# Ledger of designs, part 45: VHH binders against Flagellar brake protein YcgR (ycgR)

Target 1, 263 residues: Flagellar brake protein YcgR (ycgR), of Thauera aminoaromatica (c4kar8)
Amino acid sequence: MAELSTPSPASPAPLDGGRGDELEKFTLRGARQILQLLQDLITHRGLITAHTGGGHSFMTAVLKVDEERGRVVLDPSPDPQANRRALAAPRLTCVTQLDGIRIQFPLVGLGEGQDKGRPALFAPLPAEMLRLQRREFYRLQVPLAHELSCLLKAEDLARKPVEVSARVIDIGAGGVAVVVPTGAAEFVIGGTLPACRLALPDGEPIELDLEVRNLNRQTQRNGTEQLRVGLRFAALPRAADTRIQRYIFKTERALNAKARGGL

## First folded at step 1 (VHH)

Design ya8 (framework vhh_7yz9_2)
Fold by ESMFold2-Fast, scan of step 1:
Structure ya8 (fold): chain B 263 residues (1-263), chain A 118 residues (1-118)
Amino acid sequence: as target 1 above (263 residues)
Amino acid sequence: QWQLVESGGGLVQAGGSLRLSCTASGFTFSSYAMGWYRQTAGNEREWVAFITSGGSTTYADSVKGRFTISRDNAKNTVYLQMNSLKPEDTAVYYCARDEYTFWSGDYWGQGTPVTVSS
């Protein structure tokens, strides 16, 4: 279990109801605002999931903002294939969180080179950045210490029923993102996984139906690959909804209290 | 509910042509960039062509000069004109809404199969 011994930060789950017209009010287009937000990501050591298209992504970070040349400098993947996919893509969709707020932005015109003699990826400054401040878009990054898991009722590569215990990496009002070992089960976007069991720290596991919304093979900072599955809550009972919201709120408050104490 | 419906796939001889269509519903089509992707069994889904809301186009090197992406905002439809088809173009072709949400999977179509005979 190399992925459990070298855990990576959670990726945000897919947006529940993102329309372009509804997201416009959360879009930053001021050059000063964009520069400040990028600098905040550097200061807070924000890890970024860069989506390269075709269901692939890799973990990166903004290392520097070069205002003079109008560029961002990104940490390349140790996996050469992830870097090749990124360079071949028409754009990267970069997703991260800052203080529980989802941040998303495009990078176009990605190039490679060196920064102070080290390999680096370069891109022009984005013309716009999305900062989603609404609670419905919030995704709690699940603390590793909580050992949150979801027992998935799925099918293996031979179409036989299989139960897979998947690590929950993030959770929101609309669903969870989980990590599944590559090849452990087959997932189809739009498919339903009935009677799965979500284990929260307080109380009995919650039985619920999950819909597969997103599949992504993510290359981690150490070069290993993880299959990340975005799952939407289907037909969520009221009692389950209340328990999930309580867990999110309680954990968020505890994390905020710890951060305040560290300041 | 948002929906993307691809059509126009089929069997064609090498050197032939096909035109794929993708009709969108449930969102403001003219506000979004649209793309075409393809996938063969056992391989990752790969990007083919992209068109912005303003009509600017970009193509993967493997199809540049042979494929043309276009859109008709009045019909909520994006097209892929495929010329000089090769056996290696055999795949299921998918339409996707781009912008800040294309990765979510919610905005992908069901796909249309294309088989190119030698």
Scores: ipSAE 0.005, ipTM 0.260, lowest interface PAE 10.3, mean pLDDT 79

Design ya9 (from ya1 with D98G Y99W E100D W101E G102Y D104F L105P F106T; framework vhh_7yz9_2)
Fold by OpenDDE, second read of step 3:
Structure ya9 (fold): chain B 263 residues (1-263), chain A 119 residues (1-119)
Amino acid sequence: as target 1 above (263 residues)
Amino acid sequence: QWQLVESGGGLVQAGGSLRLSCTASGFTFSSYAMGWYRQTAGNEREWVAFITSGGSTTYADSVKGRFTISRDNAKNTVYLQMNSLKPEDTAVYYCAAGWDEYSFPTDYWGQGTPVTVSS
């Protein structure tokens, strides 16, 4: 009597859109963590965008977590066609936010039924949930009044070392975006700019290494061409990280207060 | 607080053109992908087009060759140029923003602007 080894359920395909390795640290795989997060979504009545594929989506919500049956209950679409698509889809990609944190999770094996006499969609509990804390990816638009600058140590077209003073337009925990005059220096994506100096309002400039991650040419209203350079902090001392975080937090708070009419 | 405000919707004849605008505030616009979705009452919402912060564009097959998405970072505005409009394009059009690392911009949504294409 050959024990038919039930094929181990194929590991759910990685969530589409992230470099797999970088997203792992934000991926919840623990059953308890997943359950808690789903409960939090219920408690907060979080609206979920459910993507069914083919450019289609519908709004839903988690109505219930059935731990005994190991399933999640979703609010069906008022559109029968959307529900049909969802049921036919090999995977439902659910996207939502909770407290400013993006949450993404796949659902597979979707079925329809009734919960307490109401139409509902059912799916097995997700095997993983992606929780992206925006704080790490948040980029603060730098107020013009702060006049943040970054002294870039770069090379010109002749590979001669040049120093370029760049205005910082946005800042995050992971890097800065700056604007430089076109032709001020040659930037190469993936290139490192060593020993640059980021000037914050609260003290002495921070010396740091920057990696060029993005280049975008922009034409100003006056016809002047500028280069936007996205820069990653390649090596940031802990003290510098703390200063940057503090600046971001303080500035964000001030902006929010102003927006609320408090200033 | 983040805001997306759509404008430019209205009534247009089949074969005509319309340009939608969406102005963003309350977040670093230049760091976000922007997109357009459309939805009819009681029906599924579908994505129409999106543009990354770097300017890369993607279109749904239903609008490919007719619609063009663009952005002006200086104005914090994303546009949807709609040409050769069809009655099937009648919908409420929604602007959306999302972080570039994500497949679709779904982090922030506008209130929508109605587009009606009359046969």
Scores: ipSAE 0.046, ipTM 0.559, lowest interface PAE 4.6, mean pLDDT 85
Fold by ESMFold2-Fast, scan of step 1:
Structure ya9 (fold): chain B 263 residues (1-263), chain A 119 residues (1-119)
Amino acid sequence: as target 1 above (263 residues)
Amino acid sequence: QWQLVESGGGLVQAGGSLRLSCTASGFTFSSYAMGWYRQTAGNEREWVAFITSGGSTTYADSVKGRFTISRDNAKNTVYLQMNSLKPEDTAVYYCAAGWDEYSFPTDYWGQGTPVTVSS
């Protein structure tokens, strides 16, 4: 598991209204809005990361919304252990993206059964869903065809320096999420990885410092486990910020054009 | 301004118990996940336990079955009940708060409280 670097005590600063106040305007509580958003996730085949606690998650999807019974039907993991963790969890935190907008919602009271003869997980409809439309929460899901990578400067399990090539799975104004091969390195939440190299399609790799923000062992839909690491840009030079934003914009535009061109 | 204040640290014999408290101010405590971390000399800080805003708990393997994290939203306080203490539990213990239920709480930090477990 993760270790954390020792931060210096910070001087007290005035609050900006707090996290809860900021997020209230992005919270959907209307039954019709919640149903519509869940249906949009089905229509777009949105892949959901369901966090079961303890740094564990699994990949799922909403298969359907059962309005009459007031519940959602979810795709179970092919890994029985991941399903057992989910069923034992008091709460699942579901995170997904829709058109680059972060969607987050809780599911409480998960059960198992069958839908049309196939194994399924069931949960009551969430009472609220978070739809974060701020630029700082926007994450572009990186197309696999782009083969975006970040060379991380980290330590292995023996605390020896190691370089790890990690696949970038999403990218935003504030950071990237990467997939790290199991056992390749140890990460400390709050720790800084200096002089990492982010490879974008255009130009030379961008050298930057990354702060480890979160760690998650995620069971994929094929049953394999991946370590997913959330990394914040610790100090982003203007030139690097411009290149990252340009990549995000161009890729969004191409994906939107592709989606519309198929009609 | 925000603040996290730890208390309850001290010296205890191996096999003993200790309860740490962390009182929060300056933010909406009930909306935040809370966690405990510890650090020994020469090592980086490691997580021990966290509790979500909804009350779900998670523990590091080294403390499972011995430590219990809990919260009292009316008092803006998170607790760490430490039972069956071992010399290896000797560390400075830190309280942290975070908004994301799915991430380790790391947004706000306390100053730490020392715990020494004698053999």
Scores: ipSAE 0.000, ipTM 0.126, lowest interface PAE 15.0, mean pLDDT 79

Design yb1 (framework vhh_7yz9_2)
Fold by ESMFold2-Fast, scan of step 1:
Structure yb1 (fold): chain B 263 residues (1-263), chain A 118 residues (1-118)
Amino acid sequence: as target 1 above (263 residues)
Amino acid sequence: QWQLVESGGGLVQAGGSLRLSCTASGSIFSDYAMGWYRQTAGNEREWVAFISSGGYTTYADSVKGRFTISRDNAKNTVYLQMNSLKPEDTAVYYCAAGTWLPSEYDYWGQGTPVTVSS
C-alpha cells in the first residue's frame, strides 16, 4: 500500500515519477505503442503542457514524429524565455489528454532548430509514456462556451479574506483546475478554501470545500502567462457528485458528436 | 442502426470471475456512454455500471470494488470484469448504449446469462 502524494488530477501538473510502481500497469514501453500514441496526438491536434521545472510550463504540440531518427518535433513557445527555460532544463515533463485519458511522458535532450523553415524544438522519442484510464484521473476540458466558473473563498497577501471568480478549465471526479487572475489571491499547496461556489449549467451553484493541490504559471501559445490552480474536492456532497457526473457525460457526448459533424 | 452482441456469460462458482464483452456493429460507438444492466426473473432491469465515451466510470453500490467496466473504442467493445462473484449476481446481463441517465438509453443487446452457484 502506498498513498499517492501526487498533484491532484484536476491540475495539469505532472504526476510524481517516484510512484512508478503504482503507475507501472499504465506505462507504455512498446515502440509501436509510443509511436501510435504520439501520432494520435498529432491527428487530434492535442495541446501539451510541457513542464520545465520550478513551477514553469508552456503550451506546445507535437508537430512531427521522425521514426527513422527516433525523434519528436515540438512547437516552440512564442515566449523566448519559455524556450530558454525548456532548453536549459534537464528534462521536460509533458502532460496532455486524449478523450479524457491523461497522458504523461518525459523528454530528455531537448534541442532547437528548424522544421520546414519554421522554428522547432526536438528531442529523442520517449522510452515510456504514461496513459491513465482511472476514474479519478479523468479530466474533461471545459468548453469556453459553457463559461464555467468557481467563486473561490481565499486570502490576499495580507491574509485578508477575498472572493475570486476563477474560470474552470477542466473538471473530473476528484476536482477542478481553474485560471486565477494574477495578484487576486495567495494560494498555499495543501491549503483549504471553504464554501467555494462551483457554477454548473442546470441549477444553483454547488457549495464545495476545495483543497489546493498544485500551482502552475503557464505560458500560453499566445505568449501570455496564467496562474493555474489545481483544486481537489475535499467534501463532495452526493448530489454534487451526481451533477458533476451528468455534466461530464453530457458534455463529452456533445463534444464527440460535434467532432463527428453533429451539433 | 446498431446491434450490440454480448458474450462471456456462463456458469461459475461463488468467489469466481467472469469477463463479459459487448461488441457494437454500426456507426459511432465512441460517441456513446455504454452500460451494463442485469435482470432476474420477475424483477425490473437494474443498472450495474456505466462508462462514458472518454472512460469516466460509475458503479452500482452492490458491485463497487468487485466489478470493473472498461472500453476499447478501436474494437467497438465494452467489457465488464466481474470478480468475487456471489449467488445474488445470478442474472441475465444486458449491454446498453445511450446517455448517462438510465431512462435515456438508445440501444440494447440480447443479453447473456450468468449463473453463480453456491
Scores: ipSAE 0.005, ipTM 0.396, lowest interface PAE 10.5, mean pLDDT 80
Fold by OpenDDE, second read of step 3:
Structure yb1 (fold): chain B 263 residues (1-263), chain A 118 residues (1-118)
Amino acid sequence: as target 1 above (263 residues)
Amino acid sequence: QWQLVESGGGLVQAGGSLRLSCTASGSIFSDYAMGWYRQTAGNEREWVAFISSGGYTTYADSVKGRFTISRDNAKNTVYLQMNSLKPEDTAVYYCAAGTWLPSEYDYWGQGTPVTVSS
């Protein structure tokens, strides 16, 4: 009787330490930050998928944050079996989205009880929350007050080199959209603009190569025609990437705070 | 139970390209972060690429600029586009999935072999 050695569940390979550093940028560990994000979830009535393991999940929401007791109150599932699984799980993995940002956080020590006479699930506040943006696709609308600009090195119709100062209207990890005056330069989709300069508020301009990905003519309310140019970062130094990401996150937080009436 | 099935491995010449696919059989694929790892005989499994549930991507330095990880949530599939392949890229490639913060994969595929010939 050959004892079929049940293959030991392959230990989850840790995300290598270098990975940790990048993810750390997206990990909230500060108590205040965590509380704020949970409160934001409450305010926005964000639906949360709670994973209980084994491929099981249920929909929930954060109902309340009890700062005094250091706990979060969740909406229980209408399915009693789901609640039993949740309570039996060593960890509840919560996944949600707020303003296009994916949010994940673990809850441990789940219990059941009542909040104001209604059934509720309780857990200690998460020790960390992860906010992950679609890095490549997320575009922050740049506030007009920031006056981001990009100096484009392009060619005119005569193929003469020209420099065009363009206003940045949106920015993401993958590129920028800019507005230029019509006729300022000739842009070709798929063309590369070398050694351009992106001006961020926090320091010296970033030199980078840009690839033209999209061209849209826009007529302003005043009748003036402008060209919107979608540009991909063709080559972005790591330091520049970090600066851009920092700007995006900082700006997003500020905008969200303002939207909540906090500014 | 979640199962991951890798495909697209094979023999390719140096400088060539391959596209690996990993399809998940489980539900709510959009909530899972996905990763690619590779392993050679006698060595530890090496991380290659990561894509979050939200689409954030990161790569090992050894493959940066050559490999691209992407996902199609409608197909429950994660891809690894491998360009400019080198003999050093020869390995069994494994797909991994998880809902973890940030370090533990819950599910692994059986792997797909990639051989790059000089």
Scores: ipSAE 0.023, ipTM 0.412, lowest interface PAE 5.3, mean pLDDT 84

Design yb10 (framework vhh_7yz9_2)
Fold by OpenDDE, second read of step 3:
Structure yb10 (fold): chain B 263 residues (1-263), chain A 123 residues (1-123)
Amino acid sequence: as target 1 above (263 residues)
Amino acid sequence: QWQLVESGGGLVQAGGSLRLSCTASGSIFSDYAMGWYRQTAGNEREWVAFISSGGYTTYADSVKGRFTISRDNAKNTVYLQMNSLKPEDTAVYYCAAEPSYTWLGSRDEYDYWGQGTPVTVSS
């Protein structure tokens, strides 16, 4: 009687690491972060589209977070059929937006009940929430400790070539924002700064062309004026793009770990 | 491939009204959330309004009470009704679409953008 060894269910193939990794950047798993985001939704009276599957959804809102019981209270649908679908669904996918940022989170284990004498839906707190920023607009705030800098090749008011060392304050896949002393150079929106050098912590500076996209004068608390310059990567070699993405990813992970109390 | 085409932009006097339209050429429009953004020369693109696949709406504080976003799924179209227009509303307005994410963590499609429609509000 040959014991047919039932083949161990093949571990689901690792989700294609690239796209999954991008989503991880926007996934909140910290209990405090999740609670804060839910509270923000309550404060802003954010309406939520709750997807029950099969192309069905209803409008709801987070009414309350019960931290003691580890549950979220949702506004039920005025449609009894929608509520039945929600309760029957193995998972509720909640989608909303706050300040232009898409928020998505799953709720599992929905129940119905009453909150302060009003009908309500209850679910355990989500284990994770997605705060999805568009990649094109996502900017990592550069930690001061990293001292990220960009050497700008610009012109002064006399059109004399000048090199300005600028602190990078934020970085994204599409560009950087830098701060320069007022009067250090003349910047023209739409102008190209050729052969600039972005210094990353992980190696040699990256040579790249930058396009001026935004100029904002900022007055510091000390009364000093600074110019914030938004710069787009006009031409970025693939290797440089990879390095920048790696830096962003690594930094975000470190910041998230610190925020979770791990560091 | 999803394409978004904006229309309805133009010149309007302060205090006037304008209605923008954005038509999507993609399939399953009902599964997409839609947004309006605006951009002025030299500035970053600013979020204006959002409408979920389920019809939830939210607005930037700068346009709240004046602008209304709506959608017609049968026409694959999102609208931005702009009332009480101000000179500071002068911008190129862009329509955007984003899919409803399945929690399976796979972004099936990237965000889509229109080419923009210019709105000029004269004083």
Scores: ipSAE 0.006, ipTM 0.209, lowest interface PAE 11.6, mean pLDDT 82
Fold by ESMFold2-Fast, scan of step 1:
Structure yb10 (fold): chain B 263 residues (1-263), chain A 123 residues (1-123)
Amino acid sequence: as target 1 above (263 residues)
Amino acid sequence: QWQLVESGGGLVQAGGSLRLSCTASGSIFSDYAMGWYRQTAGNEREWVAFISSGGYTTYADSVKGRFTISRDNAKNTVYLQMNSLKPEDTAVYYCAAEPSYTWLGSRDEYDYWGQGTPVTVSS
């Protein structure tokens, strides 16, 4: 049978090196710490971006931790192709956020089945999780009400200049992530987009150069696909840096105040 | 841009052995996960083997017990040792690098692919 030809269920071997000493400080390897963090993600119903390689990802969530069987239960994508890519991948790189802190972990040995009669994805518990509590890794999830946008100066497939208004989904000290319509422009990893305009609340748009860091075609929980573009700030003027930091700080404080007062 | 250069492909008789190498230049190799993939005409690219930055390995069922993936961080090189080769192993083999469970959102967080190296196993 298939069960006899596949590796027996077991916790994946812990990673024993090959990452920088600085990341080691943020790496959780204790079984109880890992279980608690996964439970926190369930409690907060946190959305997880699962990267399947090749610039593809899908939106998922941890539904359950099965400690007795040593595995996590994940919400499958409504897009069957996204699920097929995930099952074929040697590993998933899962990225999420909890209280503004970036959390990353690998899942290896993904399988499919059912949980309580409903389709589910299963994977062994990760041997490690990164919890990046350093300020430069902090990303503010931009409230939709702020209508934060960035006008990108890019090129189409024919190298003709195009301007794309992109929604800013997160922002940090080093850059922004934006959503662009599929086919609106062509992006090259490592390429520079000159004289883009970041529209913050209060004041004129900030003119700045952006470097393309990553490209990801993300399948949303409703089955639609978005192109997400990670952009690094280049040659940022001091006044612009001050405005961006003030926006992040002010928004963090407002969100924290609402969380305390709302519940 | 980070470059991956593959070598070691060629023609080999069934039952023989071959070692593929993939050498990286540019980024910090030791922080990256490395994989081998293969593609035959008319088929989608198939995953073969994976090694994490920490040395954790996994293999496709079709190659388990015959192929071994390893890495030498001092040489920025990943290897695929292929033993007991079969005509069905004939393919173009690709080396791939991706961030090995490191933070996303820096300039060094990209997927990289080699140019491919052909392997032909005669019966």
Scores: ipSAE 0.000, ipTM 0.243, lowest interface PAE 10.6, mean pLDDT 77

Design yb11 (framework vhh_7yz9_2)
Fold by ESMFold2-Fast, scan of step 1:
Structure yb11 (fold): chain B 263 residues (1-263), chain A 119 residues (1-119)
Amino acid sequence: as target 1 above (263 residues)
Amino acid sequence: QWQLVESGGGLVQAGGSLRLSCTASGSIFSDYAMGWYRQTAGNEREWVAFISSGGYTTYADSVKGRFTISRDNAKNTVYLQMNSLKPEDTAVYYCATYSGWTEVPYDYWGQGTPVTVSS
């Protein structure tokens, strides 16, 4: 009955009550590690969902780390009410993702001021950051030899329905990344591709509704441009989830066994 | 459809100005933070300027007071106004956007636009 529960890609939910001992091994407390991770969030332009409690949150970002003063500078919300809630909150819980890894950290002692003449929020550096790499966040790089494909139900440049067999380049619990030739189909971020078919070696193709999450153009070594499309599983039945996880696990085991045997 | 298309690079004399543009095709531009990065031959990519979805801006120390980042959500475009250019600003400039949370491992990046500043 239970479906896989993941945070919304637009509004991730915080991890608030797991077993403390289980999260301890994923918790960073070293000052240099914390500074490096915050800098990585700045470099990768990471948007953060900041939870102020009571079901309220807003979008922010770490814009600057002031090592001399031991503080971070955050982007205020355009909604003044959200900023007032944040300043009144005893703690801000910040949630983001970096390269498929969930990042969560608390900020205490939030203040307001100006940076370069513009309104800003600031807080002392967090004493702890959670960097959680779990199976749910893992992305398997699909071996080329597997020839894994997904048949996409999309539209061409003339808005005519087309079917495109796309090569799957990575796969995880939440979605797949595929490659299509430039011009084979048109994609709209946030658009849904219904009744696509993911071909796994161990059975019938899995029928899935896929949501377009991101688009990137890539030039291949031969000079050909390809479009990389990130696709989220819009509704993942338990049976489909089980088959995808079995493929990931089996492929990881084979790759790990090959690496250990080769060394 | 989502892609980033950069323009406005070129050759300019020291002390001159250039305006770089990056246009995103798609319906959700206003939800994304946008940034500019630059890379010189043989060096790592360097962050230059950042603008949040809320319009807050941040700049690298090397460009503060000379560069201005701005956005026009109606045109799905982010700009980098570069004034008082120096030979040290010579680089390929890249536009980037990021949603923050995603279950897929890809950011949105432009292809880059070259800027050459003659002494």
Scores: ipSAE 0.000, ipTM 0.125, lowest interface PAE 14.9, mean pLDDT 74

Design yb12 (framework vhh_7yz9_2)
Fold by ESMFold2-Fast, scan of step 1:
Structure yb12 (fold): chain B 263 residues (1-263), chain A 119 residues (1-119)
Amino acid sequence: as target 1 above (263 residues)
Amino acid sequence: QWQLVESGGGLVQAGGSLRLSCTASGSIFSDYAMGWYRQTAGNEREWVAFISSGGYTTYADSVKGRFTISRDNAKNTVYLQMNSLKPEDTAVYYCAAQLYDSFPGTEYWGQGTPVTVSS
């Protein structure tokens, strides 16, 4: 029988922000499905953002699925403070992408130790994983070689206007995620950044209004800290929407061609 | 922009009841998932209850069957009805809000409201 939308008492609440009823449709609870998805993340060397709560996160990756011990092995942060926050957290919310599809899962009971002589973090296998397959949730990870940027119109800590050139790390039909150095500007969730300029490879920058949806301080694998800002397209002209979709399509096609050529 | 204000905490005898409320200002409350967390001195915050924008609820095992989370979108308020209170429920209770729309959500936190359950 199909599992109803009631969560397991042993499972932490899923990350949810107004679409909880719809998110249940995308939740995987089968042990074999979970194992396969985790293995796919290993195979594709997917980088994971692990959220420890309070707007803090760090970059990690699944190194191994230990099916015999029923646990996942994660790459620890080079920043000891990020690891301490993770170990102290009641749960981690892990967010990643596989072929543009958003993957999200909780980890509870995080521990530290060693795997084959190297430091590692480990946790029991998640009881559930979220796989968002809807077109509006599709996110293209922007290749570093594209040097895609967005010029943000923001305010500094003194409320003075500043312009910040931010690197675009992912892009979808509904918005972009960008990274900026910590302290470059003050961002307020729900605030509108007017007349920002998104630079796409083909043609003039697109002028658009962006709404701040989320903020996350992230410790990179090299130990440096940056601010990740999630931005929604507040009102997207048809021409801009067409250019963004064309960029996503072309880039995905090129990445898929490169991956096939590597075989 | 988001401000969460908790109220309804206080001193109560074991076996008693309290209702906590958390009112949001400066936001579109109905789009947010809301949760209750609690923290005792020297320990990390632990999740207690969660409610989605659509009303889907989840509870920690320690409070399941005793606590009920609900929301009133017209009042921008989330509630935690706490029944059959135990001394172990003594903590500072925090309200949290999260927006999730295909970007990683950031949790907004209230200031906390203390609950003390006497034996």
Scores: ipSAE 0.000, ipTM 0.137, lowest interface PAE 13.2, mean pLDDT 77

